# VHH binders against q9c0y8: the designs that were tried, part 36

Target 1, 316 residues: q9c0y8
Amino acid sequence: MSASHPGILHEYTERLVAFELVGKSNVTLTSNVTRSLLLFVGGLGDGLLTVPYVQELVNPLDEIGWSIVQVQTQSSYIGWGTGSLKRDDEDLHKAVDYFLHIGGADFSTRKIVLMGHSTGSQNVLYYLTQSILPNYLIAGIAQAPVSDREAAYQFNGKEKTKELVDWVKAEYLDKGLGNDVLPRSKVENFFGEVPTSANRCIDLTDVRGNDDFFSSDLSADDFAKTFGNLKEISGSTAHSQLILLMSERDEFVSPSTDKAQLLNRFRESIRPTTSNSSLSGIIPGATHNVGPKSSPEALKWLINQLITALRSFIDQ
Key: E = the ipSAE of ESMFold2; O = the ipSAE of OpenDDE; V2 = 0.75 times the mean of E and O plus 0.25 times the DockQ between their complexes.

## First folded at step 19 (VHH)

Design L2a (framework vhh_5j56_2; at its last look DockQ between E and O 0.80; V2 from the best seeds 0.00; counts 0 for: unsure alone 62.1 < 65)
Fold by OpenDDE, look of step 19:
Structure L2a (fold): chain B 316 residues (1-316), chain A 126 residues (1-126)
Amino acid sequence: as target 1 above (316 residues)
Amino acid sequence: QVQLVESGGGLVQPGGSLRLSCVASGFTFSDERYYEIGWFRQAPGKEREGLSRITSPSGKTTSYSDSVKGRFTISRDNAKNTVYLQMNSLKPEDTAVYYCARYTVTWSGGKYYDYWGQGTQVTVSS
């Protein structure tokens, strides 16, 4: 991977930026009002150019008339520790609005798809189901949608995680101290050096917490409240598409979890049913971020799947 | 059970040398998780000080504090699951208990030292 990549840095709101990666054609969102946009949001710890496969998407997408932009939110890098899905959603709405209108474009001329990696998948689902209207997104792509709660179970233990949740609730939330940052000495085995608020801890690790979308132990009713509640596209009676792309070798998913079955449970819960894309699937041989330990075909599969999806949206 | 055990400490004269060993058990340096091993020291009445760190499993990346740079060298033997600290040109101010620790990454991406050894005493005196 190159140490540098050509692109345009956008200030889409005060003190936040997004990086448009420019492909071989040199066409940009500013130079072409009909250029479509894949807006990319990373997971916990991610910032600009921290997800390896993003750079590999630039030219394939460029060839079919799509630009990829990686957005920085207040949650980028270590900011997630004091953040929330709601705050993220506000930032993403500002980004979408900015890119929708630059160069004189509008909703009728520019298509926008939101793609999330890891915890970014929660952002995608949140945007499509619980965001404040208007929604200008025509689709959402959730890559490596995993449960942070179950990751904690796997890495720290289920009982220890429950003890943490109980302690935080008792000592902080019950006292109205949800915005306080937890002592590092008490929670570093979960969050390391990242300053983490009581609320954010609960969002990520509590049963049916605010971020608890993808846990395998959730009920059909739980999924109905999230997957089952996709909103209409602003100005249209159509609904956004939701594409779920799980990694076959995702190290944050328990080996005891049947990923295919879990994916099916998600898909079956999607409403309206027309939003359930046939392009959802499992990336063969892929680690969580489709990184260097993935099979050689994993990245190619992801690229092909994305191209297929994005082409289908242009034809609509 | 994960355990780190330091050895090789002792009494040495100024200008002398010691080689400390940190033997890991309960895990391997080639584990799928990213690990680093670091050396620390603590003198009586002073704060614990980080001295050196080495990446796992390659050991290609090393770091040193200014206080020991040029005198101490960190290395590893994967076959023995051991990290070493070669200490040369020792000074009286190097007198302390020396610790090794494992540096790891959480599921959330945050990093921290999750296991520590019991320490080995190093005394530099004429």
Scores: ipSAE 0.701, ipTM 0.919, lowest interface PAE 0.5, mean pLDDT 93
Fold by ESMFold2, look of step 19:
Structure L2a (fold): chain B 316 residues (1-316), chain A 126 residues (1-126)
Amino acid sequence: as target 1 above (316 residues)
Amino acid sequence: QVQLVESGGGLVQPGGSLRLSCVASGFTFSDERYYEIGWFRQAPGKEREGLSRITSPSGKTTSYSDSVKGRFTISRDNAKNTVYLQMNSLKPEDTAVYYCARYTVTWSGGKYYDYWGQGTQVTVSS
């Protein structure tokens, strides 16, 4: 059976939208200039309401004066196959600029946190470390920061993935055809029916491809270039807080990966060290998107952790 | 080692019925990633046509093409690891090779049919 979800659809730039879910208080970002928001970006294939816990966050966040907003980018749904982290980042900055100003707000009154699920976690880390645009986020939250390359290894095999990468480089990149869509028959076991460019394939599946932030075989020097490089909040001497939330039963992480050790390696690489939030952790019993197959306590744990974090940002 | 094997085809008169079976090995239909099984057919010189699919892990949600809705019923028996296509009110235009296929999602969220059966012939003629 379908359901209705009350909210406000914002057009934050030409033909790109974000959906603000409305909680029981009926207070919105347009009705209260000091109300803060959790801006949410999903992973590959995601769009409105595809990540199951988002709707469960509405009322808990409302109780502490926060809205949750689901952002759509050019990469939402099937658009990711011909996109990039850079293009996503440009879209996300437009959304942040829009939300900082609606309802008569400005940069000093409204707090914005960017939360990403799955490859949305790459969006968060990219925003905070690689963007050439201003940073106005008080924090970033990465839920299920999973290596796409290692997921491809797990599901398709390491040798098959390397064969694809070599073929794409030889037949496309070396010929200046990086923006060309790959033939479906060659790539459907990696990307299904989603039209996927040569560049996007390499970004996701090559060693140190542009999306390759979370692979367990990366070095401390690799992590220093990303986790170790959080940028200052514009107009401030402060830096964003970074919260990392892994799912304990994440089906896209190899069983051989020690999640606690990997999380510690990410956290130990965070610079400035004051950005390394003590609220990072492993969501007990959670699947990748904290969906219905998760232990009953997984969602409760996630909500409590998020409320703790968001409440602390209001006091700043 | 994944295998799908169709059976139950044959010759039938117009208006008759047949029940096709698709027996799976190398995986179970209760697997969260592999619960979507569909039936297809291909007549000589035609493209393969999708007919019906189970679209939920419980096996309770199904879909049908307009050409077979009301005449064909997909079902499954998890104890036998088998999916069925009950075909009623058969017409000569239903003559084709019938296939079952597994529909799945990749690590990236893309969807496709990753395994196909060898097919079983259904012929509807007087």
Scores: ipSAE 0.484, ipTM 0.785, lowest interface PAE 1.7, mean pLDDT 91
ESMFold2 (binder alone), look of step 19: mean pLDDT 77; pTM 0.784

Design L2b (framework vhh_5j56_2; at its last look DockQ between E and O 0.76; V2 from the best seeds 0.00; counts 0 for: unsure alone 62.8 < 65)
Fold by ESMFold2, look of step 19:
Structure L2b (fold): chain B 316 residues (1-316), chain A 126 residues (1-126)
Amino acid sequence: as target 1 above (316 residues)
Amino acid sequence: QVQLVESGGGLVQPGGSLRLSCVASGFTFSDERYYEIGWFRQAPGKEREGLSRISYSGSGSTSYSDSVKGRFTISRDNAKNTVYLQMNSLKPEDTAVYYCARYTVTWSGGKYYDYWGQGTQVTVSS
C-alpha cells in the first residue's frame, strides 16, 4: 500500500541512510538517551519498507521504549549483486557506531539489537561471529535464516547450480576476474537482471561459499565455525544473545527439510551456550517475510517474541 | 511446459488496425506467483523495443511506451489465458515482428523475462 510514514532519515555515513519510524509517543533516538533500537536489515532485493512486518512493529516497540530503524546498505535493492557479507558488515558497523552515540547515548544508556530478514540473517551471524570489528550489540535476531544455496537447488536444480558454480570458477575466478559482472544470459534464471559478480555468485551458491551459513547439509564442524563463535560485547564480559526465528511456511525452504530439526542443529551449535536464546522458534503460519499470505496469528506471535526479548534487555 | 503463442499479425494499410493475441499455456495469469506479460517488437536492423505491459493480478495495471501511447491498448482475458494488443492508427514504422514475453521473479528476488513467444509479423504498407 502507498502511504506516508513519519520518521527521521539518518545519514549514518556519507550517502548511506537509516530510517527511524516514529511511533505514537513521538519519542526518537535523537531526543532520548535511554531509548534503545532494533536495527533492521533486509535480504536480497530489500530496502526501506519492503519487508511487510516492519511497519507493524513501530508502535509495539515504541510502547516499550524501542525504535525500529531500517538500515540501507550498499547492498540494498540491486546493490547486493556486486557486494559481499564483509562489505555489508562494514556498513552495519558504521550504522551501529552512529546510533550508539546520537542523542548523547552510549552502550550503558542505549542497547542495540540487530535483526535480519532472510539474507539479512547472514549479516547478523557474520556480525556476531566473523567480524573483526568491535561489537556493541546486546543481541542478534535472525528471521528466516534460509540457505541461498539450497534455495537455488530447489528453484534451479542442484545439478544446474553446480554447473553454474563450476563454470564461474573456470571462466572467472581462475582467471582473476572475480569482481567481473557475469553475463546476464548465463545467470538470469538465478539472479534476474540484477548485475551479479562472479564472487557474489560463488558466495551465494557454492558449497561453503561465504554466505553459506544455513544449509542443511553442513556439518557440525561447519556450524562450530559460525554459530559456535559468538563475540563478547565490547566493554563487557557478556556475549550477545542469538535468536533464530524460522517461518513455518517458508516458500524458499524445501518441503523435505525438517525445519524443527534444522533449527535444533543450529541452536545446539551456539557457543557460548548462554547465548542460545530460549526465544528461538518457528513462527506459526508464516511465509518467508511474514507477509499477507501468512496466517493472522503469525504476526502476533512474532511481535510477542520480539517484545519479550526486547523487554528483557532493558533490565540489564 | 510454459509457452506463449502470438497471433493476429499480417499486412495492413497505414491508418488501419490489428489485434494481436498472446495465448499462454503452462501457467495461469491468476497464479499466486508474480507474473506480467509484455509486448515487444523488433524491426530489421533495430533493437527490440518494449511497447506495453499488463500485471497478472485483478484488473492489472498497464503501461505504454511513448511511441505507441494513445494508439495501442493492452488487455487480458483471464478465462482464455490470453493477453491482447489492440493496435490502431498503424504507421509504416510499426512494421516489425511482435513478441509477447513473461516477466517473473527468481529465488534471489531478481526479475527477468523468462519466456518469449516466437513472434508474429506485422507489416504496414500502402
Scores: ipSAE 0.550, ipTM 0.807, lowest interface PAE 1.4, mean pLDDT 92
Fold by OpenDDE, look of step 19:
Structure L2b (fold): chain B 316 residues (1-316), chain A 126 residues (1-126)
Amino acid sequence: as target 1 above (316 residues)
Amino acid sequence: QVQLVESGGGLVQPGGSLRLSCVASGFTFSDERYYEIGWFRQAPGKEREGLSRISYSGSGSTSYSDSVKGRFTISRDNAKNTVYLQMNSLKPEDTAVYYCARYTVTWSGGKYYDYWGQGTQVTVSS
């Protein structure tokens, strides 16, 4: 069912927007310089209001002084096919900068947390590890961090995925044609109608590709390069917190994968250790996007975890 | 193994009617993935043309091409895992091999037709 949602549409950069969902209090990021922000980024195929649980977070967060904003990046909807984590990160930095300063806010007044769903989790981890963070409090929440590569293994087969990777490397990357879009007739079983570049294909499906953060077959050394490399906040000895929230019934994770064990492997790799939040966990009964097929308690659990986390950040 | 099998084709006079069936096996209509069944046709020397689609889940939303709208009706029987195409007011230009196909979503969210039937011949001639 289609529905309308109250909110404010922000132009945070040229030709890109972000939607601030407004709660019952009617307090906005513009009207209150001390209002805290949960900036939300979806996964592949997501845009505005495509993740069902986002709208359910609005009022609970509003009650504790937080606004939730969904950001549109160049990768939104079908844009991911020609995108990259680097490009996404640039967009997210622009969004963060915009929301940090609207209404006259500055580094001393507004706290920001970045939350990602699915491939948005790669964006979160990328943001926290690629550069020193500005002098404001920021944390990352990765909801349903899954391996796109292993999803391909599950849906298309491991051997076929490897064949794809090998073909793309040989016919495109080795020839300097990484930015070319792959023929739909050759890759539609992986990407459907979405125009997908050779580089993006490799990012998503190659072993240790640019997006390969959450695969179960990665080594401790691999995790050390990502989870183990959280950057400090500029002008401070403090580091961002990283919270990992896996879905218990995630349909993109192989049934043979022990999710609890995998989560522990991620957590144990987080450096510094102080960034490893005790609030990381598995959302009970939750499908990938905590959607209608999830247990009734799954959404409530997620909300409670978020509220707990966000309150803790305010007290810091 | 996933399989789609078309039947019901044949020779019919202009203005006549045929009912095509597409029987699916190896999978069930489930809400786990986005599934639709589509009907296509291909005449000699022409490109394949999409005619109609029906969703496998929910209310069973339908769509039609302009070329067949008002004459063809797509329907489904979940108990039989079968999709039907009722073709009325047939014209000589409707002569073609008719195919059904499964429309699905990939892990990346992209959509495509992943399985096709062998086709059934429909000939409209006086």
Scores: ipSAE 0.723, ipTM 0.922, lowest interface PAE 0.5, mean pLDDT 94
ESMFold2 (binder alone), look of step 19: mean pLDDT 78; pTM 0.789

Design L2c (framework vhh_5j56_2; at its last look DockQ between E and O 0.76; V2 from the best seeds 0.00; counts 0 for: unsure alone 60.9 < 65)
Fold by ESMFold2, look of step 19:
Parts: sequence; structure tokens; C-alpha cells
Structure L2c (fold): chain B 316 residues (1-316), chain A 126 residues (1-126)
Amino acid sequence: as target 1 above (316 residues)
Amino acid sequence: QVQLVESGGGLVQPGGSLRLSCVASGFTFSDERYYEIGWFRQAPGKEREGLSRITNPTGETTSYSDSVKGRFTISRDNAKNTVYLQMNSLKPEDTAVYYCARYTVTWSGGKYYDYWGQGTQVTVSS
């Protein structure tokens, strides 16, 4: 559907933008140094306004003094095929640095939460645990933290996925061609029209590939390297909170996966344990992106959890 | 088993008309999953050429290549699980095998044509 959305387009670094949607109060991050933000990053293929619940967050967040900001990275839309979590992380840090300071704010007056949908959840976890750059987030929120590798197994078959991985390693990685784009005819049933590098294919589909944070067959030792390694907020002894929100009817999760058990395994691995938010949960009746096929109450539940979390950060 | 079957081809004189049908089985065009149907053609010794695509279940969004715009019309009948290509003002250069194909989305969000029909021959000659 066509529509107009009032907001501010921010150029947070050369050629990259983020869109601050403006709510009924007309207060913005530029106009109020105490206003905080939820910085939102989508998954593979996402960009501005592609995740359906974002528009519905504008006014609820506005009522509690928060802006929702949709970030565009080099990986937005089809750019992910030749990107990496590391490149995304660099873009997101530039966005965080920009928004921390606009309007004359700083960390003492402005709080930033990074929320990721789908593979944006890998961006969140990477930012909080693997990034070599300073952390200025009070919290990360991962909505639909789904294994890309297990989704590939479900859609394309485990054997076919392993055959692809072996072929890419032999024909590209072993030959030093990791940055080369794979022939579309060989990989279109995995990646469609999206130009995809050998490295990106491996990141997404290999066991313990660089994106492989959420697979159900990973060990406690694997989770200790990620969930177990949350960073301190720079200049502080405090750590970011981590909130995990699975979708109950997520179509990219195998029907055989016990989501409650998997969520518990993720949560039990979080270190420090004080970062393990009690607001984590499973969104009742929700599809992957909480879209129109979701139960009517799914969106309301999501909004309530987000508002509860964001209110709790105001005084920290 | 997903299958697309074209029909309605044949011999026609220049300036004539034909209506091609693409009947789907193994899925419905009104499924909750996103699908588009496209028409292609391929003449001997030439590359396959995209002609038209219908992009939503109601058939309200369509696109056409410049080579057929204004002469060909794509449409959909969801009750019959069928997509049509109405071809008017046919020219000898329209002679080709015509294919329909299903356009879908992968687990990663990428899109591609995952099923192709067998083709139906259209011959325009005097």
C-alpha cells in the first residue's frame, strides 16, 4: 500500500541513512536531549518499512519518550549477499555514535537499545558479544532469533545444504576466492536473485559459520562463546540487558523444535546472569515477523513487552 | 507435485489473436504463500525472453516487456487456478515456444523462478 510517513531522515555516515518516525508528540531526537531511541535493524532482504510491526511502535514508544529509528546498513535489501556480520556491526556502531550525540545529547542523557528482527538478531548478539568496538547500548532485543542454517536444512534439505557448503569450500574458499559471487544457477534455490559471495554462503549455511548463533544442535560451549560473553557498557561496570523474543508460529523454525526449551538454553547461557532479562519470551500466535497472519493478540503482546522494557531503562 | 501446463498455442496469421492458458496444480494462486506467474518465450537460436508477470492473487498488478506492451494482456482466474496471456496483433517475430513459470521466495528472502511449464508452440505465418 502507498502511504506517507512523517519523520526525519538522518545521514549517520557517508551514504547511509536511518529514518526516525515521528509520533503524535512531534518530539524528536534532535529537539530533546533526554529522548531515547530504539534502533531497529531488519533481517535478510529488509529495509525501510518492510517489517510490518515497526509502524505500530511509533506512538506507544512516543508516549514514553522514545523514538523508533529504522537503520539502513550496507546489507539492507540485497546488499547482505556480499556483506558480513562484521561489516554490519561497523555500520551499526556508526549509527549508535551518531544518535548518541545528536541534539547535544550524550550517554548520560540518552539511552539506546538495539533491536533486531530475524538475522538482525545476529547483528544484536554480535554487537553485544563479538564486536571489537566500544559498547554504548543499554540493551539488545532479538526478535525471532532463528538459525539460518536450520532454516536452510528445513527448506532445502540437510544433505543438499552440506553439499553446497562442501562445493563452495572446495571451489572458492580453498582457492582464495571467498569474496567471489557464486553462480546464480548453482545457488538460486538458496539465495534467489541476490548476488551472494562464497564467504556469505558459508557464514549462513555452514556448521558454526559466522552467523550460526541460534542453531539447536550447538553445544553449551558454543553458546558460552556468544551468549556467555556480553560486554560491559563502555566507561561503566554495567552490562547491556539481552531480551529474546521468539515467535510462537515462526515458519522458519522446524516444527520439531521445542521453542521453550531452546529459549531456555539460550537464556541459561547468558553471562553475566544479570543481563538475562525476565522479559524474554515467546510471542503468542506470532509468525516470523509478527505479520497479518499472526493471532490478533500477538502485536499487543509485543508492544507491551517492549514498553515494559523501555520504561525500565529510563532511570539507569 | 507442483506443475504448470501451458495450452492454447497454434498456427495463426499475422494480425491474429491467441489466448494462452497456464494451469497450475500442486498449489493455488490464492495460497497464503507469495507467488507470481510470468510468461516467457524462446525462439530457435535466441535467448529466453520475459514477456509479462502478474504479481498478486487478485491479478491487479501486472508488468509487460516493451516488445509486447499494448498487444498482450496477462490475467488470472483464481477459481480455475489459471493464468492467461491474451495475445493480439500477432507478428511473425512472435513465433516461439511460450512458457509460464512460478516466481517464489526462498528461506533467505531471495526470489527466483522455481517451476517452469513444458511450453506451447505459437507460430505466426502467412
Scores: ipSAE 0.503, ipTM 0.782, lowest interface PAE 1.6, mean pLDDT 91
Fold by OpenDDE, look of step 19:
Structure L2c (fold): chain B 316 residues (1-316), chain A 126 residues (1-126)
Amino acid sequence: as target 1 above (316 residues)
Amino acid sequence: QVQLVESGGGLVQPGGSLRLSCVASGFTFSDERYYEIGWFRQAPGKEREGLSRITNPTGETTSYSDSVKGRFTISRDNAKNTVYLQMNSLKPEDTAVYYCARYTVTWSGGKYYDYWGQGTQVTVSS
């Protein structure tokens, strides 16, 4: 069924938009310069309103003085096939800058939290580790951080995935053809109809590829290079908080993987240790996107956890 | 092992009817990665033509190709794990090998036809 949602469509840069969902209070980022912002980025295949729980967050967040905005990047929908975390990060920086200043706000008045779903979690971690953060970006939330590589292992097989990687490296990367789009007939069992570049294929499916943050077979040293490398907030010795929220019944995580143990491995790797939030956890009964097949309590748990987190950030 | 097996083809006179069956094995229509079943045909010397698709789990059918619209109907029986193609008012130009295929979702969200049946011959001739 088609549905309409009240909100404001923002052009935050040339040819890219973000949708601010407006709650019952009708307060917007433009009408209130002190309004805080949860900036949301989806995963592979996501666009606007493709993650079902986003619309359910609007009113609970509105009640505590937060707006939620879903960002459309160049990677949205099928754009991810020719994208990169670096490109995504550039788009996200533009979005953050736009929303920081809209309505006359500045870094002294508006706080921003970045939240990612699925591959959006890679975006969050990338954002927090690649540059010094301004004082208005206070936290990152990674919901359903999963390994795309291990998802490929699960769905296509480990050996076939390795064969793909080897072939792409030999036929494209070694020849300087990383930006070429792979033949659909050769890779559609991995990417379907989505045009996918050689580089993006390797980013997603190679061991220690550019997107390989959350794989269970990575070493402590690997995690130290990502989780262990959160950047400082500008003008202070403080660091942004990182909250990890895994889905208990995530269908993209192998049944053989102990999610609790894996989460602990991520958390233990976070540096500085002060950035390791006690609010990280496993969403009970939740599928990957906390969708309709999740337990009834899953969405409530997520909402409560977010509210708790966002309140704590404002009190700091 | 996933398999699709078509049956029900044969020789029929113009104006006649046939019902083709596509029996799925190795998976069920309740499979979360199963997106739709499509019917296709290929005549000698011509390209494969898509006829219509039936979606999972709703059982809704997509638009039929113009060449078969009003004459062919797709349906399914979940209990039998079978999709059907009812062909009425058959014409000589309907002569082809008919195929069913599974449309699935990858881990990345992309979709593609991952399994095809062997096909069943339909010949319409006086």
Scores: ipSAE 0.746, ipTM 0.924, lowest interface PAE 0.5, mean pLDDT 94
ESMFold2 (binder alone), look of step 19: mean pLDDT 77; pTM 0.785

Design M4K (framework vhh_vobarilizumab_d1; at its last look DockQ between E and O 0.69; V2 from the best seeds 0.61)
Fold by OpenDDE, look of step 19:
Structure M4K (fold): chain B 316 residues (1-316), chain A 121 residues (1-121)
Amino acid sequence: as target 1 above (316 residues)
Amino acid sequence: EVQLVESGGGLVQPGGSLRLSCAASGFTFSEYEMAWYRQAPGKGRELVARITSGGSTSYADSVKGRFTISRDNAKNTLYLQMNSLRPEDTAVYYCARYKVTWTGGKYYDYWGQGTLVTVSS
């Protein structure tokens, strides 16, 4: 059912918005310069309030002095089909900058944590590894970090996925047509009605494509290039924390995959080691988006982990 | 294995009625949006009617008021009641299942073999 949510709609760019959900205290990022921010980015197909557990985080976070903001990027809804992690990262930087400064806040007064769901997890890892971070961005949280490539393997078949990749490379990328949108009739079994560029197709489905961070068949060396490459915080010896929260019943992860083992492989690759949070784990009984088919305790577990994490970050 | 099997087609006079059935198997029928398509000789395949998992229906303008799509989830069967049939309704009618991909994109992924409906005096 449709519902109304109290909040503030922010224009953080000329054409993009972010929605700050306001909790029971009615404290906002504008009214309090010391208010901390959880900046939330969804996955493929997500927009504003399309991830069901986001609204459930508002009051628990509010109670501990945190606001949650849902970011709309150019990739939101069907925009991902012609997007890239690089483009997303640019949008997220603009959002972070906007929310850092509203109400007269600065890096000394406001802390920011970036949280991603699903493909949003690629955004989080990308953000933490591409450039030196300011001291106000203190952590990233990747909820349901799954391999899009392996999802394709599971849903469409490994061989069919490889055939797609080979075809797109030969007919588009090799010809300099990476920005062309693929014919729907040829790729709708992968992407449905979403217009998808050749480049985006390859990013999502090719081995070691630009989005290929979480595949189980990647090597330790591959993980070292991503998890092992968290950038330092400017002006400090400290580094941002990375928390990985996998869903136990994630329908986009193969049943044959040992999620605990895979999570450990990710964690063991995190550098520096101090960025490897002990709060990483598997959400018990949770489907991909911790939705209605999850066990009753799944959402509570997620909330508790987030609260624990966010409190610990402020004490640092 | 997903299967869709259409039946009920045949020869009928203008103004007559037919009821098509589509027997579904190999998946949880009640969870899927279903549709009827048709393809007339020399023409492309066109949507005739859709019904969501919740039972909401939509129709092509050419068949509104004459055709009714329905489903029986207990029998895993999709129906198309066709009344006031016209010669231009002559086509092979196909049953289709609507699928959501791993990306969230949507498309009709499975089709039946089709059943021929001929409207002629």
Scores: ipSAE 0.677, ipTM 0.916, lowest interface PAE 0.5, mean pLDDT 94
Fold by ESMFold2, look of step 19:
Structure M4K (fold): chain B 316 residues (1-316), chain A 121 residues (1-121)
Amino acid sequence: as target 1 above (316 residues)
Amino acid sequence: EVQLVESGGGLVQPGGSLRLSCAASGFTFSEYEMAWYRQAPGKGRELVARITSGGSTSYADSVKGRFTISRDNAKNTLYLQMNSLRPEDTAVYYCARYKVTWTGGKYYDYWGQGTLVTVSS
């Protein structure tokens, strides 16, 4: 449906924007130096207003003094096909730095939480564990932390995916052509119309590719290198909290996957253990993006978890 | 087996009307966005109209106001009502099933065989 949404469009670096949706209070990050924010990054194909629950978060967060801000990166919409987690992370650090300072705020008064949906969950984990810049976030929230490789196995077949990976390595990576866009006819059943580089294909679909954080066949040692390596907050020995929110009816997770068991394996791997939030869980009745096909209680549950988390960060 | 079978093409005079049908089978039709494409002699395929599973429609500029896409989910059938036909509408018309991959990438995974529409005096 067509609608107007009140908010502030921030250009946080040259030609990259983030949209702050304005709630009923009309208080904004520029008008109040102590106001905190949930910085939201979507998944593959996402951009402004594509993840349906974001609009529903505006007023609940506003009531507790938080803005929700939708960030665009170079990977937004179809840009992900020639991108990387590293490039996304660089964009996200620029966004965090921008929001730390607008309205005269600083780190000591404004809290920032990074929330990612789908592959935005890989962005969150990467930010907290494998980053070029010091970590300024007090928490990360990963909603629908889904394995891209296992989704490829589910929808395209494990053997077909391995054949693609082998072909891309031989014809592109081994020849130094990692940045080349793959022929659409060879990959459209994986990536559709999105121009996809050889490197990006491998990141998403190869065993232990650069995006491969959430696959159920990874070992405890694999998880220790990521979940087990949360970084200290800059200028402190404290570590960011990590909240993991799986969707119970996620259509991109194999029906054979025990989500509770998998979530437990992720959580058991988190180090330091104080970063392992008790607010992690499985959103009852939720589809991947908690959209209209979700059960009625799914969105309410998500809102309650987020409000509980965000309130607790103000009290710290 | 997924099948898309177009019908209703033929010869018609300029200013005339035709209704194209696309009979769908082998899948849950009501869950899919569908489209009509056309291919004129010497040209590539081009989008004519699309309709989402929820009934939202969009049209190429060249056919707006003259063509209407619709669907009957009970009959698993996609339609294109073509009014005020012009010689430049002469083409093979195809119906296509829209698909979104697990990455959110978009393409058409099945196409019909096409039905020829000729607009000539």
Scores: ipSAE 0.501, ipTM 0.790, lowest interface PAE 1.4, mean pLDDT 91
ESMFold2 (binder alone), look of step 19: mean pLDDT 84; pTM 0.832

